# Ledger of designs, part 267: miniprotein binders against b1l550

Target 1, 279 residues: b1l550
Amino acid sequence: MRLPEELLERARDIHSEAPSHRIKLDRVGSFGLKVPVEFKGFLLLAEADVWVSLPEGRRGVDLSRQVEAIYELSNPPKDPFSLCREAAISLLEKLNYADSSGVSIRFDAPLQDGESLKYYGVEISSIASDEIINKIRVEILGMTACPCTAELIRAYKSSEIAATHTQRSLGILEVSTKAEHPDPDKLASIIERAMSSPLRTYTKRPDEGGLVIRSLSNARLAEDVVREMIHLFLEEFGHLPEDTHILAAVRSMESVHMHDIYAERSFSLDEIRKEISSH
Short names: E, the ipSAE of ESMFold2; O, the ipSAE of OpenDDE; V2, 0.75 times the mean of E and O plus 0.25 times the DockQ between their complexes.

## First folded at step 21 (miniprotein)

Design gb14 (at its last look DockQ between E and O 0.96; V2 from the best seeds 0.80)
Fold by ESMFold2, look of step 21:
Structure gb14 (fold): chain B 279 residues (1-279), chain A 89 residues (1-89)
Amino acid sequence: as target 1 above (279 residues)
Amino acid sequence: SEFTVEAEINGVRIRIVVTVNGREIRIVVTIEKDGRRIRFMYVITDPEKLAKYLEEIERIIKLWGVDPEEVKRLIEEVRRLIEEILERL
């Protein structure tokens, strides 16, 4: 049933009224939207959240305009990073009573792995006010090999034994910046290169042996994986604004322990440069 | 090397400041209407992506409902100036 359109002329605009309790709200929005995006030629179904601030003198948010801001920009499907930045600004323009807006978009990013694909997690956001802050988080699995156990085994019975425990490790890079979102593939590459070896979707026996040998020759402590991630990040993204903030972390699911190992470092570009130059 | 282009289109004030240092291109865009100001930036190290980000800037400015032909001219002027600087390098 469709109600008569003439009712719109008589109905109160509830959202534009003052509320009975004049309290500002920080985030009012629509969460869990399904949005089509185009990434590296792939059509993906992403999950998005959109929100705005609501001043104390306005009773409600026009939720249809809010959802409209991202859906109009998402048809036809386009790059999720452009969509995120453009939608955040569009929200402020469309909902002129808001002090700030936000958009987040989550998807699994495909990455070529021989003749197959593997994937890694991506979550981006853009928060707009008088400036725009763009954030990206990338998570990708790799393989680590323990150098402490490797050295103990080498010393024990024979220098000919090359063995240690290996395990899956989750690498994390999170970047918050005033510049455009960094390329997620470059972030994923940094994480993988910091690990002892990348993980593959599929390997044949000779290739599997090569991965294990690579990991043993590249044994690294979780702490050193994080340090290497930071080093590689600075090489690739040292040009970003000085107040860009980074979190580098690894969670290693240690095969010989009942528990995981975790290492992390957060820093701004300005902070880390001063730290490095002082040593 | 640095330049600024400014325009006022249908009551919207637009300021684009570009800094070119070697192959790094920094673009800061400020859009102001009725006292509201929004500023955003790009730090481009891959010149092949310049056209993509200039097109994004054009789309963002157009969100304000201004004359699209004037926005196009503004962005083309920015592109021309950047390309001239890069050719000298």
Scores: ipSAE 0.727, ipTM 0.914, lowest interface PAE 1.2, mean pLDDT 89
Fold by OpenDDE base, look of step 21:
Structure gb14 (fold): chain B 279 residues (1-279), chain A 89 residues (1-89)
Amino acid sequence: as target 1 above (279 residues)
Amino acid sequence: SEFTVEAEINGVRIRIVVTVNGREIRIVVTIEKDGRRIRFMYVITDPEKLAKYLEEIERIIKLWGVDPEEVKRLIEEVRRLIEEILERL
């Protein structure tokens, strides 16, 4: 049932009224939207959040305009990174009472693995005010092999390839920058290369054996993984603005324990360069 | 090498600052409308991505109510100037 449009002329605009308490809100919006995006030839349904700030003198946000803003830009489906940036900027223009806006988009990114697919998790955001800050979080699973156990077994049995416990490890790179979002595939690649080995969706027995041997031959602590991620990141993305902030982390689901091992480093590009140059 | 392109179109002030350092192209865009200012930046290391990001900038400026033909001309000027710099390197 659609109400008569004439009622709009008689009804108070509740959103434009003064609130009972004049307090600014930082974020008001719609969370859990589903938007189509195009990524590497795949059409994906992503989850999106959209919001704007609300000034103290306005009771509510025009939520319909927010929803319209992102869906107008998502038809036809486009690159989620462009969509994120454009939508954040569009929100500021369409909701002129807001001094800031934001968009977050989450999806699983397909990654080709031979004739099969694997994936990594992506969460991107763009926050617009006087300046725009873009944030990306990439999460991908890999495999780690413990060097400590390997060394103990090597010492005991004198084998060239020492057995050790292996586990799945989640690698995380989060980047906040005034530049555009860094390439997610490159970020995922950095994480995988920092692990003992990548995971495979499908393996034949010879390939599986090779994968395990590779892992054993490249045993790494969680700490090693994080350090390697940082090193590889600097090599690939050292051109980003110096005030770019990075979180590199790994969560190792240790197979011999009921708990996980976690390691992280948060840094700006300027800070980490100074640290490395001092050695 | 650095250059700035500025335009005022339909009451919207646009400033595009481009810095070329070797193969790195930094583009900083500032848009001002009705007392509001927004600044955003691209850092391009792959020349093949230049066209993509210029198109995005064009779309963004259009979202702020600037005449499409004027925006197109502005972006084409920026493109031309970048290409001239790249040819000299």
Scores: ipSAE 0.779, ipTM 0.923, lowest interface PAE 0.6, mean pLDDT 93
ESMFold2 (binder alone), look of step 21: mean pLDDT 85; pTM 0.853

Design gb15 (at its last look DockQ between E and O 0.95; V2 from the best seeds 0.81)
Fold by OpenDDE base, look of step 21:
Structure gb15 (fold): chain B 279 residues (1-279), chain A 89 residues (1-89)
Amino acid sequence: as target 1 above (279 residues)
Amino acid sequence: SEFTVEAEINGVRIRIEVTVNGREIRITVTIEKDGRRIRFMYVITDPEKLSKYLEEIERIIKLWGVDPEEVKRLIEEVRRLIEEILERL
């Protein structure tokens, strides 16, 4: 049932009223929206959060306008990065009482794996105020082989390729920058290349054997993986602004333990360049 | 090489600052309207992506109520100036 529009003339605009307590809010919005996006020829249904700040003198946010802002821009579906940036900026224009806005979009990105697909997780955000900051988090699974156990086994039984325990490891790259969002496929590739081997959706016997041998021949500690991710990141994305902030991390789901091994480094591009140049 | 294009259209002030260093194109856009300012930046290392990001900038400026034809002209000017620089490299 739609209420008569004439009631709007008689009803108070609750959102525009002064609040009982004059306190600014940092984020007010709609969380858990579903929006269509186009990514590498795939039409995906992504999760989205949209928000704006609320000044102390306004009781509520026009939530309908927020929802309209992102859906107008999502028809026709476009790449999620452009959508994120454009929507954040659009929110500031449509809700002129807000001094800041934000959009977050989450989805699984398809990645070709032979005749099949694998995937990596993506979470992007854009926060708009006087300046716009773009953030991307990429998560992808790989495989690691333990070099310590391999060395022990090699010492015990002379073998060119020593057996060792292998496990799935989650690699994480999070980048916050004033530039546009870095290419997610490149970030995922960096993580995979930093692992002992990538994962495969399916393998034939020779391919599976080769994958394991590759992992064993490229045994890496969790610490090695993080350092390699940082190294590869600098090679690929060293052109980003110096104040760009990066989190590189790995969670190794150790197959011989009940717990995981975790390693991380947080840094700015300026900071890490100074660190490396000092050696 | 660097240049700045500035325009005031329908009460909206737009500044586009471009720096070209080798194959890297840095574009910084500042939009001012009714006392509000936003600034955003692109760092383009693949010239093939230039058109994509110029189109995005065009869409963003239009979102702020600027005349579409004027925005188009502004972006085409920026494109031309970038291309002229790239041709000299």
Scores: ipSAE 0.778, ipTM 0.923, lowest interface PAE 0.6, mean pLDDT 93
Fold by ESMFold2, look of step 21:
Structure gb15 (fold): chain B 279 residues (1-279), chain A 89 residues (1-89)
Amino acid sequence: as target 1 above (279 residues)
Amino acid sequence: SEFTVEAEINGVRIRIEVTVNGREIRITVTIEKDGRRIRFMYVITDPEKLSKYLEEIERIIKLWGVDPEEVKRLIEEVRRLIEEILERL
């Protein structure tokens, strides 16, 4: 059922009124929208959030206009990074009373894994005000092998036993920058290369043995995985603006412990360069 | 090498600042209308991405409801200037 449009002239415009309590709100929006995106030839269903700031003198947000902004840009489906940046700017242009806008988009990214696909988590956002800040978070599982236990076992019988505990580890890179979003595949690659071995969708026994041997040859502390992520990140993305902020982290689901271990480092590009150059 | 292109299209002021240093192309776009100003940037190190980001910039400017043919000409001018600088290298 559709109500007569003439009623708009008689009804109060609740959203444009002043609120009873004049308090600015930082994020008012629509969360959990389903949007189609195109990524590397795949049509994926992504989840998006859209929001704007709300000044203390305005009671409500034009929510349908927010939803319209992102859906107009998502038809036809396009690259989620372009969609994210364009939608954030569109929101700010369409909702002139806001001093900032934001869009986040989440999806599982396919990655070629031999004859199969594997997936890693991607969340991007763009926050617009007088400038645009773009953020990307990538999470991917890999394998780590403990060097401490490997050394202890080696010393026990010299080279008679080549063993250590191995486990899944979740690697995390999060980048916040004024430049365009970094390529998620490159971030995922950095994380996997920092670990002892990648995880595979499936392996045959000879290939499985190879993965384990590779991990033993590349045993790393969680701390050193994080350090290697930072080193590889700087090689690939050192060109980004100096105030670009990065979080590098690993959560290791230790196979011999009842608990996980966690290591992380946050830094800006200018901060880490000063730290490294002092050595 | 660097250059700046400015235009005003249907009351929207647009400034595109470009710096080319080796293979690195930095593009900063400023769009201003009715006192609202928005600035965003790209740091392009892969030359195959230049056209993609110029097309994105064109789409972003058009969000402001301006004449699309004038926006296209603005972007084509920026592309020409970048290509001229890259050819000199």
Scores: ipSAE 0.749, ipTM 0.917, lowest interface PAE 1.1, mean pLDDT 90
ESMFold2 (binder alone), look of step 21: mean pLDDT 86; pTM 0.857

Design gb16 (at its last look DockQ between E and O 0.96; V2 from the best seeds 0.80)
Fold by ESMFold2, look of step 21:
Structure gb16 (fold): chain B 279 residues (1-279), chain A 89 residues (1-89)
Amino acid sequence: as target 1 above (279 residues)
Amino acid sequence: SEFTVEAEINGVRIRIEVTVNGREIRITVTIEKDGRRIRFMYVITDPEKLAKYLEEIERIIKMWGVDPEEVKRLIEEVRRLIEEILERL
C-alpha cells in the first residue's frame, strides 16, 4: 500500500530534529547492499556498506538518499574502485550535516588460472572527510613447503630430492593510503610469488608434478613469506605516499599440525625504509 | 616539474596540483564549496591509467553541480600540461 502524498505536510520530519541525547555517532548507514560492478570484463554482484557520521544535533540520517547515491553511481555497472571513491565523496557532498562518509565494497575477484578461473578475496573502502583514505585488503591462498623438515630429510637422505610437508597458506595484504587503491591483481601476485607455489583450480599430472617440484624447490617459513611480500610490495608500490600503511600477513594451515601458524608485520613506507637502510 | 591549475566554477573552488618526476605523476585535487573542503590524490606510474583517473576527477568535480563544459576544459588543460612535460623528457 502506498500512502497518500499529502500526509507529508502533516508529519514531522523526525530525522532533522535534535535527539533527546546529544551524542554524535561515527557510522550510520546501510550495510549489506548488493551492488553490480564491472571488474576485468566480469559483471559481479558485490556487497557494499555505506555510512556517514551523524552530528550530536541531528536525530537521524536520510538513509534512502545515501542508498540512492551508491545505486545512482552503479548504473550502469562500473569499476568497483572508482565506484567506492566516488560514492564516498558523493555521500559527503549530498549529506551536508555529516563530517565524514564511508563506503566499503567486497567481492571475489576472478583470476585467470590457465584455461580455468580461480578467485581471491577483495575488500575496499574509502573514507572521506577533509581528506580521503583508501583501503584495500586482498586475501589469496597459496602453497607453502616447510624448509626445516626438508633440511632434516636431506640430511637423512643425501639425494637431491627433498621431501617435506606442504599446506595451504592464506596470504594477506592490506594497504591504507591517501592515493588511489592499488591494483588488486598486483597485490594478489605479490602474495602468490612470496609463497612456495600458487594453488590451481585443477592440474593434469605433468603440471601437478611441476607444481610440487616448484614448492619443494622454494620451501619457505611463514616468516619468510611475510618478508618476501614486503620486499615485493616495496618494489611495486614504493611510490605511494610515505604515510601509506601496510599490513602483510600469512596464516598457514600446517598439514602436520592441529593448529595454524601466523606471522604478520604492519608498517608505513617511511618506517620500513628507515628500518631497511639501517642494515 | 610541477604546476598548479586553479578555477572557480559556479561558486566551487577547484585546485589541481601536479608533480611529474620521471614516469611518476602525482595529482592532488582540492574542492571547496561553502566552507567544506575535500582533498584527494592519485600517484600514477602507469601512463595508460592517466586518462582514466582524469575522467574520474572530472566526474568528482561535476558532483558539485558545476558547469560541465568548464570542468571539461579544466581537465583537458591539465592533461595538455602533463603531456607537454612528458614530451620534454
Scores: ipSAE 0.736, ipTM 0.917, lowest interface PAE 1.2, mean pLDDT 89
Fold by OpenDDE base, look of step 21:
Structure gb16 (fold): chain B 279 residues (1-279), chain A 89 residues (1-89)
Amino acid sequence: as target 1 above (279 residues)
Amino acid sequence: SEFTVEAEINGVRIRIEVTVNGREIRITVTIEKDGRRIRFMYVITDPEKLAKYLEEIERIIKMWGVDPEEVKRLIEEVRRLIEEILERL
């Protein structure tokens, strides 16, 4: 049942009223929206969060207007990065009482793997105020082989390629920058290249053997993976603003233990450049 | 090489600052309307992406109530100036 529109003239605008407690809120919005996006020729259904700040003198946010802002920009579907940035800015324009806005979009990005697909996780956000900050988090699984066990077995058996335990490892790159969102495929590639080997959706017998041998021949500690990720990141994305912040991390799901090994480094581009140049 | 394009259209002040360093194009956009200011930036290393980001900037400026034809002219000026710089490199 739709209520008569004439009731709007008689009803108080609850959202514009003064609150009982004059307190500013940092984030008020709709979480868990589903929005269509286009990514590398795929039409994907992404999850989205949209929010704005609320001044102390306003009781509530016009939530319908927030939802309209993102869906207007989502038709026709476009790349999620442009959508994120444009939606954050649109929220500030449409909700003029807000001094800040934000959009977050999450999806699994398809990645071609021969005739099949693999994927990596993407979470992007844009926070708009006097300036706009863009954030991207990429997560992709790879494989690591332990160099310590390999060395012990090599010493014991005198084999050129020593057996070792292998495991799935989750690599993470999170970038926060005043520039546009970095290319997610490049970030995923950095993570995969930093590991002992990539994962495959399917393998033929020769390919599987080759994948394992590659991993064994490129055994890496979790610490090695993080350091390699940072190195490769600097090579590819060193052009980003100096105040760009990065988190590089790996979670190794160790196959010989019930627990995971975790390693991370948080840094700004200016900080890490100074660190490396000092050696 | 660097340049700045400024315009005031329909009560909206727009500043587009461009710096070209080799193959890197940095574009900083500032929009001011009714006492509100927003600033955002692009760092473009692939010239093929320039058109995409200029189109995005155009859409963003239009969202702030600027006349579409005026925005189009502004963006075309910026494009032209960038291309002139790139041709000299």
Scores: ipSAE 0.767, ipTM 0.919, lowest interface PAE 0.6, mean pLDDT 92
ESMFold2 (binder alone), look of step 21: mean pLDDT 86; pTM 0.850

Design gb17 (at its last fold request DockQ between E and O 0.98; V2 from the best seeds 0.84)
Fold by ESMFold2, look of step 21:
Structure gb17 (fold): chain B 279 residues (1-279), chain A 89 residues (1-89)
Amino acid sequence: as target 1 above (279 residues)
Amino acid sequence: SEFTVEAEINGVRIRIEVTINGREIRITVTIEKDGRRIRFMYVITDPEKLAKYLEEIERIIKLFGVDPEEVKRLIEEVRRMIEEILERL
């Protein structure tokens, strides 16, 4: 049912009124939208959130305009990164009473894995005001092998056993920058190269054996995985603005324990360069 | 190498600053309409992405309700100037 248009003439415009309590709101929006995106030739259904700030003198947000802004830009489906940046600016332009806007988009990114595919988690956001801040978080699983147990087994009398416990580890890179979002595949690659070995969708027995041997030959502490992520990140993305902020982290599901190990470091490019130059 | 292109289209002021250092292209865009200023940037290290980001900048400027043909000409001018500088390198 569509109501008669004549009612608009008689009804109050609730949203444009002043509120009873003049309190500014930081985020008012629509959360959990499903938005089509195109990523590396795949058509994906991503989850998106959109919001704007609301000044003290305005009672409500034009919610239909928020939803309209992102859906108009998503047809035809396009690169989620372009969509995110463009939608944040569109929100700020369309809802001119707001002093800031934000968009987030979440999806599983397909990644070539031999003759098959695997995936990694991506969440991006763009926050617009007088400047645009772009954030990306990438999460991907890899395999780690414990060097402490490997050394103990090596030292065992008459032992030539190359062994240690191995486990899945979740690597995380999160980047906040004024430049465009970093390439998610490059972030995922950095995480995987920092691990003892990548995880595969499937392997045949000879390939599986090789993967495990690679992991044993490249045993790493969770702490050193984080350090390696940072090193590799600086090689690839050291060109970003100096105030770019990074979080590098690993959560290791240690196979011999009832609990996980976690290591993380956050820094700006300026901070880490000063730290490295002082060692 | 560096250059700046400025335009005013339908009352919207647009400033595009480009810095080229080797293979790194930095583009900073400032758009001003009705007293509001918005500034964003790109740091392009893969020259294959230049066209993609220039097209994005064109789309962003058009969000401000300006003549799309003038925006297209502005972006084509910026691309031509970048290509001229890159050709000399």
Scores: ipSAE 0.784, ipTM 0.930, lowest interface PAE 0.9, mean pLDDT 89
Fold by OpenDDE base, look of step 21:
Structure gb17 (fold): chain B 279 residues (1-279), chain A 89 residues (1-89)
Amino acid sequence: as target 1 above (279 residues)
Amino acid sequence: SEFTVEAEINGVRIRIEVTINGREIRITVTIEKDGRRIRFMYVITDPEKLAKYLEEIERIIKLFGVDPEEVKRLIEEVRRMIEEILERL
């Protein structure tokens, strides 16, 4: 049922009224939207959040305009990074009472693995005010092999390839920058290369054996993984603005324990460069 | 090498600052409308991506309700200037 349009002329604009308490809100918006995006030839349904700030003198946000802003830009479907940046800016333009806006988009990114697919998790955001800050978080699973147990077993049995416990490990790279979002495939690749081995969706027995041997031959602590991620990141993305902030982390789901091992480093590009150059 | 292109289209002031250092192209865009300023940046290391980001900048500027033909001309000027610099390197 659609109400008569004439009622709009008689109804108070509740959103434009002064609130009972004059307090600015940082974020008001719609969370859990589904938007189509195109990524590497795949059409994906992503989850999106959109918001703007609300000044102290306005009771509510025009939520319909927010929803319209992102869906107008998502038809036809485009890459989620452009969509994120464009939508954040569009929100500020359409909702002129807001001094800031934000968009977040989440999806699983397909990654080719032979004839099969694996994936990594992506969460991107753009926050717009006088300046725009872009953020990306990439999460991908890999495999780690413990070097400590390997060394103990090597000492005991004198084998060239020492047995050790292996586990799935979640690698995380989060980047906040004034530049455009870094390439998510490159970020995922950095994480995988920092692990003992990548995971495979499908393996034949010879391939599986090779994967395990590779892992055993490249045993790494969680700490090693994080350090390697940082090293590889600097090599690939050292051109980003120096005030770019990075979180590199790994959560190792240790197979011999009921708990996980976690390691992280948060840094700006300028800080980490100074640290490395001092050695 | 660096250059700045400025334009005012339908009351919207646009500044595009470009810095080229080797293979790195840094583009900073500032848009001012009705006393509001928005600034955003691209750092392009792959020249093949230049077209993509210029197209995005064009789309973004159009969000402010400016004449699309004038925006197109502005972006083409920026493209030309970048290409001229890259050809000299």
Scores: ipSAE 0.840, ipTM 0.944, lowest interface PAE 0.6, mean pLDDT 93
ESMFold2 (binder alone), look of step 21: mean pLDDT 86; pTM 0.854
ESMFold2, look of step 22: ipSAE 0.766; ipTM 0.926
ESMFold2 (binder alone), look of step 22: mean pLDDT 85; pTM 0.849
OpenDDE base, look of step 22: ipSAE 0.834; ipTM 0.943
ESMFold2, fold request of step 23: ipSAE 0.749, 0.759, 0.748; ipTM 0.922, 0.923, 0.921
ESMFold2 (binder alone), fold request of step 23: mean pLDDT 86, 86, 86; pTM 0.857, 0.856, 0.854
OpenDDE base, fold request of step 23: ipSAE 0.832, 0.833, 0.826; ipTM 0.943, 0.943, 0.941

Design gb18 (at its last look DockQ between E and O 0.98; V2 from the best seeds 0.84)
Fold by ESMFold2, look of step 21:
Structure gb18 (fold): chain B 279 residues (1-279), chain A 89 residues (1-89)
Amino acid sequence: as target 1 above (279 residues)
Amino acid sequence: SEFTVEAEINGVRIRIEVTINGREIRITVTIEKDGRRIRFMYVIVDPEKLAYYLEEIERIIKLFGVDPEEVKRLIEEVRRLIEEILERL
């Protein structure tokens, strides 16, 4: 049943009223929206959140206008990064009572893996106020091999056996910057190159053996993976603004342990450059 | 090399600052409407991406409800100046 349009003229506009308690809210919006995006020639169904700040003098947010803003920009489907940045600015422009707006978009990014595809997690956001801050988080699984166990096995009976335990590890790069979002494929590549070996969608026995051999040749502690991620990040993205903030992390699901290992470092470009140049 | 292009379109002030150092192109955009100022930037290290980001800047400026033809001319002028500088490097 559709209600008569005439009721809109009689009803109070609840959202434009002053609230009983004059308290500013930081994020009021619609979360879990489904939006189509185009990424590297793929049409993907992404999940988006949109929000604005709400001043103490306004009772509610025009939620339909928020949803409309991102859907207008998502038709036809386009690059999720442009969509994110443009939607954040559009929200702030359309909802002029807000002093800030935000958009986040999440999707699984396809990555070529031989004759097949694999996927890695991407979450981007743009926060608009008097400036725009763009954030991207990339998560990708790789393989790590323990160097400590490798050394113990090498030393066992003066053995020529090269062996150690291998496990899946989740690599994380999160970048917050005033510049445009970094390319997620480059971030994913940095993470994979920092690990002992990539994970494949599937392998036949010769290929599987090759992955294990690569892992043994690149045995790394979780700490070393994080350090390598930082090194590779600086090489690729050292041009970003000095106040760009990065989090580099690895969670290793250690195959011979009952628990996971976790290593993390956060830094700004300015901070890490000073640290490196002091050594 | 550095340059700035300024325009006022339908009461919206736009300032585009460009710095070119080798292959690095830094673009800072400031838009002011009704006393509110918003500022954002790009650091382009791949010249193949220049058109992509200039088109995004054009779309963002148009979100402020200004004459799209004047915005197009503004962006074309910025692109022309960047390409002229890059040819001399």
Scores: ipSAE 0.742, ipTM 0.919, lowest interface PAE 1.1, mean pLDDT 88
Fold by OpenDDE base, look of step 21:
Structure gb18 (fold): chain B 279 residues (1-279), chain A 89 residues (1-89)
Amino acid sequence: as target 1 above (279 residues)
Amino acid sequence: SEFTVEAEINGVRIRIEVTINGREIRITVTIEKDGRRIRFMYVIVDPEKLAYYLEEIERIIKLFGVDPEEVKRLIEEVRRLIEEILERL
């Protein structure tokens, strides 16, 4: 049932009223929206959060306008990066009382794996005020082999390729920059290359054997993985602004323990360049 | 090489600053409307992606309710100037 439009003329605009307590809010919006996006030829249904700031003199946000802003831009479906950046700006334009806005979009990105698909997790965000900051988080699983156990076994039984425990490890790259969002496929590739080996959706016996041998031949500590991620990131994305902030992390789901091993480094491009150049 | 293109369209002031260093194209866009300023930046290292980002800039500027033909002309000017510089490198 739609209420008569004439009621709008008689009803108070609750959102525009002064609040009982004059306090600014940082984020007010709709969380858990579903929006279509196009990514590498796939049409995906992504989760989206949209928000704006609320000034102290306004009781509420016009939430309908927020929802309209992102859905207008998502029809027809387009890449989630452009959608994120455009929507953040559109929110500020449509809700002129806000001094800041934000959009976050989350989905599983398809990645070709032979005749099958694997995936990595993506969360992209854009925060707009007088400037726009773009953030991307990529998470992908790989495999690590422990070099310490391998060395012990090699010492015990002379073998060119020593047995060791292997486990799934989650690699994480989070980038915040004033530039556009870095390419998520490149970020995922960096993480995979930093691991002992990638994971496969399916393997034939020879391929599985080869994958394990590769892992054993490239045994890495969690610490090694993070350092390698940083190194590869600098090679690929060193052109980003110097104030770009990066989090590189790995969570190794250790197969011999009940707990995980975690390693991380947070840094700016300027900071890490100075660190590396000093050696 | 660097250049700046400025325009005022329907009361919206637009500044596009471009810096080209080798294969890197840095584009900084500033839009001012009704006393509000928004600035955003691209760092393009693949020239094949230039068109993609210029199209995005065009769409973004149009969000401010400006004449679409004027925006198109502005972006084409920026494109032309970039291409002229790239051809000389």
Scores: ipSAE 0.848, ipTM 0.947, lowest interface PAE 0.6, mean pLDDT 93
ESMFold2 (binder alone), look of step 21: mean pLDDT 86; pTM 0.860

